# VH-VL binders against q9h9l3: the designs that were tried, part 143

Target 1, 176 residues: q9h9l3
Amino acid sequence: PRKMVAIDCEMVGTGPKGHVSSLARCSIVNYNGDVLYDEYILPPCHIVDYRTRWSGIRKQHMVNATPFKIARGQILKILTGKIVVGHAIHNDFKALQYFHPKSLTRDTSHIPPLNRKADCPENATMSLKHLTKKLLNRDIQVGKSGHSSVEDAQATMELYKLVEVEWEEHLARNPP
Key: E = the ipSAE of ESMFold2; O = the ipSAE of OpenDDE; V2 = 0.75 times the mean of E and O plus 0.25 times the DockQ between their complexes.

## First folded at step 7 (VH-VL)

Design X4 (framework fv_amlenetug)
Fold by ESMFold2-Fast, scan of step 7:
Structure X4 (fold): chain C 176 residues (1-176), chain A 120 residues (1-120), chain B 108 residues (1-108)
Amino acid sequence: as target 1 above (176 residues)
Amino acid sequence: EVQLLESGGGLVQTGGSLRLSCAASGFTFSNYNMTWVRQAPGKGLEWVSAISYSGDYTDYADSVKGRFTISRDNSQNTLYLQMNSLRAEDTAVYYCAKVRYYGSGSFDYWGQGTLVTVSS
Amino acid sequence: EIVLTQSPGTLSLSPGERATLSCRASQSVSDNYLAWYQQKPGQAPRLLIYGASTRATGIPDRFSGSGSGTDFTLTISRLEPEDFAVYYCQQYYSSPETFGQGTKVEIK
């Protein structure tokens, strides 16, 4: 048996005009959806744009947030050697300034069988919200107060479980 | 063929400074975290310092914090360890090693080591 | 920090015999983030096992790792002349990364 976790990160805008995406929250859940990690994270740079509508991050969350360098170390200890599931996960890894082995990475935005089950074109990139509604009959990311990275990580794990057997067999025949 | 070649070791007096280099070849250096591990004469292995693939994040053993600085030059495929305020207990062979995965992990390739001797 | 204690300190055996080396952690090493290294006099360490039980590339199948939690074992099923060396365990679960003190496998 393999160890598997799902991750979802929230980013805030830093740098000129807030164009740089910096990690501000990370949630990691195990196979059953139990929370292994959920921390607000303080970027090393000045926050120009909290992007609150999308991230759910507000100034109050930063007052006791874990500094980026420390949080990154904690997160990487959890991810290293495990199969990591995410949705458009390259954005999460970029925010973590981390490269996870492709053979141990599962991106639910790029799994053709998952799109097929949702009656979507196999090669289209569908949002987590759309796939979760179609396949799990559950509404996530409701309202304009920002997303819950815990909710998103849990939904991502549940989506992967729908195609796990089929997709793992595919990867065994077609190693990345 | 993966190769790591250390240089810069030698004799130095207590309170002195020394800079170690590690030249890497045979793999994409900029994709991997790197580490320094030392071994005092006749003793075991001790982790000293680590640096992320980008060079933005570093970590140090408590015994060297504030005295040693790890850095890298990805354009030259070279890892460095700047050692300041050297003590007799820093006497050791210093090994450059590649971290196996893109994070913390086991060390899959090691250099030959370079000896640092600190006189007290 | 996690302290790793290896036993025995020295293991005196003859070629052809089985070697069993122990590594005990002061606290649980989760997810089997434990490695074993071989070091010969005047040489750099060589990775043998990672993930507690996975052989590194090029390592003969006479080397095997086992264990979980706080108790780990390296087994060499039939010692060859080139296997007489010092062996170190290392955990990479919790920062700082730590090594055991080493077990010397020497010719009887």
Scores: ipSAE 0.005, ipTM 0.470, lowest interface PAE 16.2, mean pLDDT 86

Design X40 (framework fv_amlenetug; at its last look DockQ between E and O 0.91; V2 from the best seeds 0.00; counts 0 for: pae O 5.1 > 2)
Fold by ESMFold2-Fast, scan of step 7:
Structure X40 (fold): chain C 176 residues (1-176), chain A 120 residues (1-120), chain B 108 residues (1-108)
Amino acid sequence: as target 1 above (176 residues)
Amino acid sequence: EVQLLESGGGLVQTGGSLRLSCAASGFTFSNYAMTWVRQAPGKGLEWVSAISYSGDYTDYADSVKGRFTISRDNSQNTLYLQMNSLRAEDTAVYYCAKVRYYGSGSFDYWGQGTLVTVSS
Amino acid sequence: EIVLTQSPGTLSLSPGERATLSCRASQSVSDNYLAWYQQKPGQAPRLLIYGASTRATGIPDRFSGSGSGTDFTLTISRLEPEDFAVYYCQQYYSSPQTFGQGTKVEIK
């Protein structure tokens, strides 16, 4: 069977008024939640807004950061050919300037059985924090100092594992 | 083979200045963050300063902030540490080191070090 | 500033024995941003472990790292003669980056 990984990225604001989301951290974990990748990444464009409340990124994190082009190559090498799990993962792929096949992509923000288990409307887009609290009884993204992409990637993998058998069977019958 | 070679150390009087250089070879210098770490005689390691791959971001230990300036010349593959207002407590072997990928913030290659002695 | 405290200050052991070195942080080192280095007299430090538990390239598998939060451990399963050295932990989670004061592993 195909190997599975979970990814979570943090973005900072670049471009006019900080409206462009540029990759500034990426974490990837394996099926068991072990960290395969976790690096701060220096965007090629000037950072206008660190978005620290959500990203957890501050100017100090840029000092040791990996250049975007290098980090992108490292990340894509890990993701290629694997089933990649994420939450609202299209944002992560956009920041990576990467297209991952839909057949190998699993987005925990768009899995109806997962929402059903959480007693939420099946077609609603629920936050990672909400689903993790409801289904895993675990608080993530605690406090006002930003999120840990490692913590988010680990939670995302655990959420997917709750519906993995059901959802993989659904996808086999209804290929994307 | 990755090599880092420090130079510029020596004896200097309290209040004086020195400029350290670190010549890098065997890797694409412009793609890696770099750092300076010092070690006083018979003592442990103390992180001094770091600089991003681009040179746009720098950081310093509180003990040297305002006195030391880290810089780099990517066209010459050289890292610098300008040390001003030197104190006796700055006496140490100064190492330059390369920040690694996969665990950025840890240092995978170190130079041989250059001794700086500050006296009256 | 995160202060790292290493213990013991000195370990006196014989070749073939297991060495266990501790590193305690004054506050949590999140995401396992902790490294271990080996330094022999007159030499520059050598990276052994990063990310608390990942061995650097070329490091023998007798070296292992473990721990999280505030308590970290470096283990050398079977000491070889070349392993007698000073060992330092380092955190790269919070600025300024800091090192522990070191543990000397010496021949008994």
Scores: ipSAE 0.764, ipTM 0.901, lowest interface PAE 0.9, mean pLDDT 93
Fold by ESMFold2, look of step 8:
Structure X40 (fold): chain C 176 residues (1-176), chain A 120 residues (1-120), chain B 108 residues (1-108)
Amino acid sequence: as target 1 above (176 residues)
Amino acid sequence: EVQLLESGGGLVQTGGSLRLSCAASGFTFSNYAMTWVRQAPGKGLEWVSAISYSGDYTDYADSVKGRFTISRDNSQNTLYLQMNSLRAEDTAVYYCAKVRYYGSGSFDYWGQGTLVTVSS
Amino acid sequence: EIVLTQSPGTLSLSPGERATLSCRASQSVSDNYLAWYQQKPGQAPRLLIYGASTRATGIPDRFSGSGSGTDFTLTISRLEPEDFAVYYCQQYYSSPQTFGQGTKVEIK
């Protein structure tokens, strides 16, 4: 039987003017929301903008952070062969410099039945914060201290469970 | 077999300086963050300083900030602690420690320690 | 700064007994960022538990960690003669990293 995990990443700004998004934290949870992985990650290039208000990443987190190459190996070992759930998950995979098979990828930002449950336009791209508030009656990403990738990964899994039966059936009929 | 060997401790007067070294072997030193932890005689453990795997990021306890400098030479597999403006309260055994990944910030291997005694 | 307060200061027990050591944080600490160490006289500390509950490599299963938020516990289910030592908790959630003041487990 195919195992399922949820992933969320936090990025910092690298490159010219800090415009490149580089991986600085990754959290992975199992189906029940238990944390399988949660590490700060040191990008291979200079950090220009910590983006702390959104990322929650501060300079102090980088001192003991796992080097990107090592973290990527650890993360990919967890993801291989599994159904991976995320929100706008292409950004996470881009930051990991990784492609996960589309047939094993679930993106809560692009699931029409989930939008229908939230009384949102079926093909609109909805934020994780918005869907979580509407469908789980929970506030996430509150304040200016930054997001928690553990909290966000857990919320993403809970959201997927709301439409899991319907969406898995849809994908079986319409292979990506 | 991971080994960490501190050296450079000794007796020094208040206001003086010492440089500690930690020779590492049995692992790829340049892949790992490193730290210094100290223990005053009869007292508990106190985190002193940490340095990222490349050396680009450092952090210090408030008690040593501005006086101590952590550094590393990845080509020689050696961690350093330059200690300036030493005070009596800096008297301690100084340990170097390897940071564990999967639990980054905990220390899976420690050296035997080197004693620094600051007399006034 | 997150202050870690360990209790009791000294725990006097006999071999074969269960030891329960407490570590209380002044602020909430994610349980993934709490470690426990053992230190014997004249020796460097040894990592026992990281992530509040994950046993480090080579650590016997009689050692277990639990807790979250501000309250953490190290349990030694049946003390062996080699387990009489000082135990420290460490938080690595925020800078500066801090240790508790230690709990000495000694022979009654």
Scores: ipSAE 0.552, ipTM 0.831, lowest interface PAE 2.3, mean pLDDT 91
Fold by OpenDDE, look of step 8:
Parts: structure tokens; sequence; C-alpha cells
Structure X40 (fold): chain C 176 residues (1-176), chain A 120 residues (1-120), chain B 108 residues (1-108)
């Protein structure tokens, strides 16, 4: 079987009004939750809104941040050929300006069996925080310091593992 | 081979100013954040300042904030540290260091340092 | 700021012995943001370990880093004569980045 990794990204606001979501941190973990990648990333454009309450990103984090182009190359090297697990992962890929093959993508925000297990409507989009609490009895994204992308990536992987067998079988029967 | 060469150190009186330079070679200077770290005689290491690869973002230790200014000229592959209002406690060997972007914040290359002595 | 406390202050050992150096953080530090440096007299520091456990390029296998949260360890499996130096841990998890006060490994 293909190796799996989970990814979570934090974005900041760039552009005239900070409406453009730009990658500012990326964390990637393996199947066991080991961190393969975790770097602050400096967007090519000026940051207008750090979105700190959500992203956890502060100005001082950008001092030693990896330039986007370099970081993107590093990240893509890790993702290539892997099954990539994420939550609302389309946002991460958009920020990376990269789209992983759908057949190798697993989005925990769109897995009906996962929602069912959490006593949620199968077709609803539930937050990572909610699913993690319900299914893993774990609190993530607590406090005012913003999200931890490593923690979120780890949680995402753990959630997927709960439904991995069922979902992989489903996908095998219904390839995207 | 990566090389970092500090210069500009010397003896200065309290309240005086000094400008340090760090000439970088052997790597794409403009792709990496740079830092200054100092070491007082017989003491440990103390982070002083850092600057992003583009120079757009800077950070300072509280002990030097408002007095020191870090800057860089990527066209000249040079890092600078402008030190104003120098104090006796600023006496130290000042190292420039390259930041590696895997495990960002660690310093994989260091200069040999330049000594700054502040006398009253 | 995060304060890093290293122990012991001085470690007296003989060549061939195992050295274990500790670095304790005042608050939790992500593994990816902990580094170890070696400094010999009259020389600049040299990066040994980054990300708590990854050896820098050219660093011998006898050096290893471990730990998580608030407790980190640098281990030298068999001390060589050239390993007698001062060792510093560093966190760059939060600003300001900080160093430990250092551990001196000296010959017994």
Amino acid sequence: as target 1 above (176 residues)
Amino acid sequence: EVQLLESGGGLVQTGGSLRLSCAASGFTFSNYAMTWVRQAPGKGLEWVSAISYSGDYTDYADSVKGRFTISRDNSQNTLYLQMNSLRAEDTAVYYCAKVRYYGSGSFDYWGQGTLVTVSS
Amino acid sequence: EIVLTQSPGTLSLSPGERATLSCRASQSVSDNYLAWYQQKPGQAPRLLIYGASTRATGIPDRFSGSGSGTDFTLTISRLEPEDFAVYYCQQYYSSPQTFGQGTKVEIK
C-alpha cells in the first residue's frame, strides 16, 4: 500500500485587504504521527493580516521563515506519490498552489462514515475540532494562541485511521 | 564552501556607536534568514537579532531593542548590525550566523566573530 | 521567554565514556525547534543537532539528540578527545529564541 501523510497549513492574509490566503506554515506527519515537515513559510507578498487568533502566526515567526518557493519545493517532494490526508484539504492545496491527484487525496471533511461515527449528518461538513473531540476525546485548537498545524495534522491522521479500512474499500469500488 | 566573515568590531566608549558587517559567500545569501549572536567574555551565547531573507522582517532581543538595527544588502551578500548607545554589557564577541530552513531557527554556519569592547 | 536550563554545569569524563547532557525548558517546546551546539575554546559554535534529534551534516554518529516537551538530551556515546567542549541547547520555538547556559564537558 501507498504511504500516507497528513498535512495541515496555516494561512495569513495578503493582498490589498488581506483577502488572499497565503501559506505561512505547513506541517506534515506520517501515518504514526511523526513530524516529517514543520516550517514557517514566508509569502511572496506583504502580509496584511496575520490572522493570529486562528493561524497562530505572528510577525516574529516570519523572521526565520522559509521562502515560499523553497518551501513549496520541499513540501511537494514529500507529497509526491503519497496518499495525502487533510481536513478541508482543498484550502491547503490552494495555498500551496498545488493540487494532488484526487485518487490519492483523503479529505476528512468529506468522509460520510467518519461523520456517521461521530453521530453527525453524513453529508455535513464538520470541523476538525468537533470531530476530534467526538471521536478522539481530544481538545485541539484551544486557547487564544491560534492553531497548531502539527496538532491538527496529527488529529486529521488519527481521524482517518478510524475509517481507513471502510473508506479505502469504498474508494476502491467507487474510484474518483 | 560557506563562509561568514564578520568585521567592524573594536573598542568604543559607552554611548558610542559601531557598525558590524558580515560578508557571506558559498551559498545563495538572499534565500536565507540571518542572525547575530553574541557571547560576553567567559559567558554563554545570547541571541541578538534576526532578519528574514528579504529583509522585510526583523526581530530583536529586548536587551538591544531600540538601540541596534539589523539590515542586509542581498546584492552585496552582506549582513549588518548598527549598534547605537552602546553599554558595557554589550561587550562581547559578535557572531553572524546563517539560518537553515529545515528546522528554521537553527544556525548551521557561523562566522568566527568580531570582538566589540565597550569601555566607560 | 522560554528559559533553557542545562545540567550538569560541568561533566568530567574520560575518553571512551558515555556523556549525557540535559536541557530543560521552562515550557513545552516543539521537537522541531530544539537545537544543540558545540563550542571549543576560541572557536565559533558548531551545529550538532536540530529538530531535537536530527544530526547536522558532517556530525559523527556518536552524537544523538532526544527528548520532547520540556526535557531534551544530548548523548555522546563514546567520547573522543576532540569532544571535550562546551555544549549549548537552543530553542527557536518562540521569540525570543534562547540558549541554555551551557554544559562543559571536560577531561577527568
Scores: ipSAE 0.034, ipTM 0.635, lowest interface PAE 5.1, mean pLDDT 92
ESMFold2 (binder alone), look of step 8: mean pLDDT 93; pTM 0.952

Design X41 (framework fv_amlenetug)
Fold by ESMFold2-Fast, scan of step 7:
Structure X41 (fold): chain C 176 residues (1-176), chain A 120 residues (1-120), chain B 108 residues (1-108)
Amino acid sequence: as target 1 above (176 residues)
Amino acid sequence: EVQLLESGGGLVQTGGSLRLSCAASGFTFSNYAMTWVRQAPGKGLEWVSAISYSGDYTDYADSVKGRFTISRDNSQNTLYLQMNSLRAEDTAVYYCAKVRYYGSGSFDYWGQGTLVTVSS
Amino acid sequence: EIVLTQSPGTLSLSPGERATLSCRASQSVSDNYLAWYQQKPGQAPRLLIYGASTRATGIPDRFSGSGSGTDFTLTISRLEPEDFAVYYCQQYYSYPETFGQGTKVEIK
């Protein structure tokens, strides 16, 4: 029943020296962690750096990837009007060239109560891997083939659920 | 001119700890992934650990996982490697290196290295 | 992980001769994400070639890289005295990044 989803995107390097971050995979899960969307996405520009260590993206994944314009349309249909949870989510929205209302955005890298539960400074930007290990006793982003955006989206939703009641009450009293 | 200066190496006993530092200059430190590569005396190069430009992602070689922690301070242009539970096989020259591109790539600039000797 | 095997282990040549160094991967290194480094005793490694064939800044044109897939070559067209060193190949296509064991180019 909740109109809430979690998103995680992977980017590759395009443009001069691979310094431009272009969307190459997007995963979206519902409140229960079920996958609503998971596609490799083909950037319109030549890929200079796959950033495979972080992204898990390889040349083989681009062969049947969905073109950016089409993928963007599909993704925005899922996100529009919903509460969207992510970790450092501004980067995901930038890669999508999309503005999502702040009132419907939840960023697990900037929720003070979540850092407090992890025994971390409230104003620090902690990694998803660190928070997931501390609070869920789960190791994510393990192995030698890069990271799973599905796994990251699922972990992000579960982290938010730990503080959901407290944080939604805070937002109701202090609208963004 | 790009410069990387390692410090913090030395002689330490088995089971001990050391913290290595790498001071970076001559490039926008916060835009690049950084890595530590080691070389045991008379041996080849072995990748140890990497950290993304923001510090959000870290990776470790299986041989050091759980014992070493890589971190960075982008405001001070400094990379760190905290080494705990040191073993004799960790004896090596430790190099700080800049990753050529944003996330992954060849290592285009290297520091001079700092020697870590672990003995009983 | 991708294992890189360099051959020969040692190459004994005279100044002015051509050196050809091989690096073979246990699986395909796509996108030519293969680099070559030079290391002299007591010094840090120096990047020579990246992207299998692109010379790094400041590297003399006597150094060239070639190959694709699983078979890569570093060529030094005319050895200078300063070129006698150990050479390493490195792949950065598949995590973790791995190095070959090295080829020592020594004076005959």
Scores: ipSAE 0.006, ipTM 0.500, lowest interface PAE 13.5, mean pLDDT 86

Design X42 (framework fv_amlenetug)
Fold by ESMFold2-Fast, scan of step 7:
Structure X42 (fold): chain C 176 residues (1-176), chain A 120 residues (1-120), chain B 108 residues (1-108)
Amino acid sequence: as target 1 above (176 residues)
Amino acid sequence: EVQLLESGGGLVQTGGSLRLSCAASGFTFSNYAMTWVRQAPGKGLEWVSAISYSGDYTDYADSVKGRFTISRDNSQNTLYLQMNSLRAEDTAVYYCAKVRYYGSGSFDYWGQGTLVTVSS
Amino acid sequence: EIVLTQSPGTLSLSPGERATLSCRASQSVSDNYLAWYQQKPGQAPRLLIYGASTRATGIPDRFSGSGSGTDFTLTISRLEPEDFAVYYCQQYYSWPETFGQGTKVEIK
């Protein structure tokens, strides 16, 4: 399927000392960057650490948050059968307790041509913040109020589009 | 080396249409977002519209939404601004400008501008 | 959108004096997403500073930018005759990009 979306999730800390990462927000955008999904998600476990500096999530966001089971169903309905773009996307899929086919997955943290355009070593794992600043001249994840998963998903889609033709040709010749 | 040349400005009646062009040279046009910025006579700079390097994303100032359309032809290294339903307050010099990196950012190179005058 | 307010509206100075121009944002802007432009009569704007403090290529070192958050400053350490112009700040942190209304630096 040629339908493509980009995803970014935010996690909060649950379990002992907040060491377990639980899904607390998910944003999905289409190819043009329009928001298809953006919900705060209530973990089934007690939140020990909101990790607000990184997640942008505060207790207030949990008041009307969508319960995990319901949110998961909504998200998977959007992702199924589509090419899904993300950055270090295995973490998002883990938080969703979901396995997306490798042939339909695009991880901007593991695309050598993208690193090449950023003048970075092709096999290094670069952060979304670094690639976005280098290639799109945008600071994302700035300030002390936490990350915007919408902003991160939009940046991820724009980064992928820089290498889309080259990378899709590579994948057609070298199927995962 | 980097050059941006606007054209298509002129006198037009209220309610009319006009298309501006910007011919780019001296850089890889398809790698950069582009923007239109206008300046009414004796007034300051007002951002009008921007388009991503691929043409897939566009954005507009609230004052022109629904009336103006930005587009680009990467094969011809040309940026366009289609202006419909023109109003007297659209009278301005329109500048074409290059975004410094691939996406949104500061505007490192500007054209000389083209004057659009809208009268009744 | 982020509103940028420049002050003063007009700054009347003599060659050799220091010019200090202010740009204040209605909400926090990363100090890497603020630019300054110079515009002379009948000419297109020219990028002076980007990233709040980085001089663009070919810009003399008498121009400097500083600030962070909501308060930014452009300083011209010793005005030359060619520096009398209108100066605009611009944020590119939040889409859409916005400009300040401008500060005119004129000969006293």
Scores: ipSAE 0.000, ipTM 0.458, lowest interface PAE 17.4, mean pLDDT 85

Design X43 (framework fv_amlenetug)
Fold by ESMFold2-Fast, scan of step 7:
Structure X43 (fold): chain C 176 residues (1-176), chain A 120 residues (1-120), chain B 108 residues (1-108)
Amino acid sequence: as target 1 above (176 residues)
Amino acid sequence: EVQLLESGGGLVQTGGSLRLSCAASGFTFSNYAMTWVRQAPGKGLEWVSAISYSGDYTDYADSVKGRFTISRDNSQNTLYLQMNSLRAEDTAVYYCAKVRYYGSGSFDYWGQGTLVTVSS
Amino acid sequence: EIVLTQSPGTLSLSPGERATLSCRASQSVSDNYLAWYQQKPGQAPRLLIYGASTRATGIPDRFSGSGSGTDFTLTISRLEPEDFAVYYCQQYYSRPETFGQGTKVEIK
């Protein structure tokens, strides 16, 4: 039985000039891509910049959003003890104010074999959109209305599955 | 036991005003968004307005924007809907409902409703 | 706005039969932000399903939801006498939240 999930978060800008990234949506999917969690999340501080082009978040989404403190508890309960897959996942964990063990973390933006399969430099940080197009022949994050964190989490899991056997063997031999 | 109890409905003239109240109990009211949904006699459901858990964010259906104001008092566990410039088309049973955590508007508990009749 | 069209308008069945109710959206309801409600005469609606397929608390397992994109289905595997009611689908993906016109499940 695999204990693996994929996560993608959307952040809005809070704090001075909207420079602080605060969690505003989180999606978590299981190994097969089924949604385990997907909620709009209301930051405890005033939203200065919705970053709608990227986040897809608008003021109306905040009306029914789950308070950050409650959402964080729900999310952490799902993530604890599982292998968590994400893309540039450090940003998601930072927004969650959470430390996940490196041994259980898989970041598809830093997996050299994945870049190699995409004909990209092994140590470059490639976007989720590029890797998904190159390796899965699928367009994600299309248009200017913002990203779907569900779509991104699903794509991230599918990308990881392409290198899972090789990468898990590498990690067993070279623990982080 | 989660309970939502609406009050304030009644007969009002076209152009008049009414204030609806919804008393909530059985859950931590201040942690949840709340909404009003109406149903005209013999018709289906229509979402009217929603308010965030803190009261800082509100949203309205285009048909009521500028005429209705949603508000809440977390210290009294009460939701309000101030209805101004009422029209015959506003005649409906008004339901208070609690918003779930998922998405932007599935509603897990509903009150019994209060009837608003607008006539001229 | 997203328009939800339910079919059939009326479904006449006997207790023990399977009911299949359709909800079609005018545009994609992404992330499965689709709910189903049951309403009996003179009563408030009751949440049955949210997230297209997740049963709400206390809802019997004879109720199930499925579908994605523009096509969603509510299935009642074996109708009980108390299941004869009007059923509404609702999307909460795009503002404003919208409801279908309802499907009435009535005794044949």
Scores: ipSAE 0.005, ipTM 0.529, lowest interface PAE 12.2, mean pLDDT 88

Design X44 (framework fv_amlenetug)
Fold by ESMFold2-Fast, scan of step 7:
Formats: C-alpha cells, sequence, structure tokens
Structure X44 (fold): chain C 176 residues (1-176), chain A 120 residues (1-120), chain B 108 residues (1-108)
C-alpha cells in the first residue's frame, strides 16, 4: 500500500502583535510510530509570542534551531507522495506554506467514523486529547507548559489506524 | 466586524447534558484560540475551557474537567462546548470569546452569552 | 492558582471625576499578563486593557492601566456617563486564567 506518515507542527506568533502563525517545531512519525523527523525550526521573522501554553516552545529552543527554508525542504521531501495523517492538518500545511493533495491527506478531526467510535457528533471537530482518551485510553498533552509534537503525531497515527480499513474503503468508493 | 453568537442554552435537570455552539464571523477563525467563560447570576467571571487554533490542544478548569468537552469546526467557523453531568453550580451565562493572541489568555471579543439553568 | 482581589467593591462617583481601581494578586504576575474588562448590565464583557498598560483597539485615551508584580491599577481620567459599569481584572500569566471579583463604578 502507499507509504503513510503522521505529522504535528507547533507554531509561534510573528508579525504585528504576534498574529501570524509561523512554524517553530515539526514532528513526523511513520506507520509504526517511529520518529522520522523532529526539529525546532527558526522562523524568518522576529518571534513576538511564543504561545508556550500550546506550543511548548520557549526562547531556549530557538538557539541552534533549523532555519525555516532548510527545515521546509527536509519536511517536504518526507511528505511528498505519501499519505499524510494529521489532526486539523490544514493549519500545519499553511504554516509549511505547502499544498498536499487532498486525495493523500487524512485529517483525524474530520473523519466521521472516528467521532462515532468516540460517541461524539460526526460533524464536530474534537480535540486530539479527547479522541485519544476515549479511544486509546491514554492521556496526552498533560501539563500547562506546552505539548510534545512527537506524542501528538504518534497518537494521531494510532487514532487513524482504528478506522483505516473502513475509511480507505469509503474513500475508494467516494473519491474526494 | 468580528461577531460571536452563542446558542444551545436552556433549562436542564441535574445530571443532564447540553451542547453549546458559538458561530464566529469577521476574522480568520482557524488562526485563533477560543475560550468559554461563564458568569453565575450576580457573580463574577470564571474561565471554563480553551481550545487551540487547530483544535489539537484543549484545557479545562478543574471544576469542569471530565464533564465538559470543548471542540471546534474550522470549516464551519463554529466552537462547541459539550456539557455532561450538569450540576446546580454550573448555572451561568456562558460566553464564547476569542483569544487576543493565538495561544495567550486575554480575550478581545465576546459573544452575547447563552443562559444555562440547571435545576433539580 | 493566582487569586485577584479588586478594591474598592463599589466606587460612587459623578461624571467628570477620576476613577482609580485596584487589582492585587496573591502571587507575582508579569506586567505583560494582566487585562481589564468593562461589563454593563445585560451585556458581555469588553476588553479595555491588556499587557497591564496597552489599550485595546477602539478604547478611549481616558482609560489607562499601570502596575506590575502584585499591584495593578485601572484609571479612568474623566468619567463619561457610559463608563458607569462593573470592571474586572484578569491574569493570564499562570494557569488557570483567573478574574478578580469586580469593582462596580456607579453614579453618585
Amino acid sequence: as target 1 above (176 residues)
Amino acid sequence: EVQLLESGGGLVQTGGSLRLSCAASGFTFSNYAMTWVRQAPGKGLEWVSAISYSGDYTDYADSVKGRFTISRDNSQNTLYLQMNSLRAEDTAVYYCAKVRYYGSGSFDYWGQGTLVTVSS
Amino acid sequence: EIVLTQSPGTLSLSPGERATLSCRASQSVSDNYLAWYQQKPGQAPRLLIYGASTRATGIPDRFSGSGSGTDFTLTISRLEPEDFAVYYCQQYYSDPETFGQGTKVEIK
């Protein structure tokens, strides 16, 4: 079958009043949850708001971080031609300034069978934390100083695997 | 013009459930963290729950953890709060609010609020 | 959690007078992580000040914020009729975000 990876990105605030979301960390794991990529990334613009509560990014992480243009090239080489799984993944692609084909994209925030298994409304965007607790009986994103993008990417892959057979069959019968 | 419009409030029995919705317009919804803040009748403001711009990260006040679930639909510009195992102390006007910066906690725009009354 | 205590509970003044509202924190708050809100009866809160001293968009110059550490102040230099309302401070430095109990500014 086609190669599949899961991605999770962290963004910091740049631009006027920190209102622009700029990539500051990216984690990519393979089907089995092994880490293929995990780097802190230095935005080309001045960081106004580290958004540490959500991103887990602090000023210390930017020391020796990989510059955005270099990191982007590395990441795109991994993603191109693969099925890419993420949660609310369009935000990650936006931060990467990258278009990934919809036919090869799997967004665990918009898979109705996954919400059904979690006893959630099919058309709602449920958080990764909620779905992981309900379906995998694991607590992720604990604490208030930010979260591990590796842990989030791994959880995202495992969630997708719960509905993979059903959802791939649906997509084959109803191509996007 | 930024607008937030809450709905779904009402009268519910203790132990019951309600789902609140907040329809957002006038800004790029998917770029901002969102929050729910409540106010009991005649009382002050209490932060309830927050969700990151992507929906990947959520947080809850200890008083509601395990009972309430925040979620969002960025394609529909809508924020949700699923409230389960409701208690009399949950009686309040619930406000949807936009976080000023994407991950920090000052709230620059608020909806008009929706009243939730929990009785026995 | 950080407890915010506002004083006075009620401030009775006339239009044209200066209002000074206090917010004291049980623990140190960075001077960039304190906000002030105005709430009128039957209405949602409105952000006035964030970062302890920065006015939100559209907020008149008569509103100013100051302070750092544990002691913060909201000043309304010359009260307009529309300024009689309840005011809340809020910290977003330490989880969870907390609000003060409010100060009511009422017409004398």
Scores: ipSAE 0.006, ipTM 0.523, lowest interface PAE 10.9, mean pLDDT 86

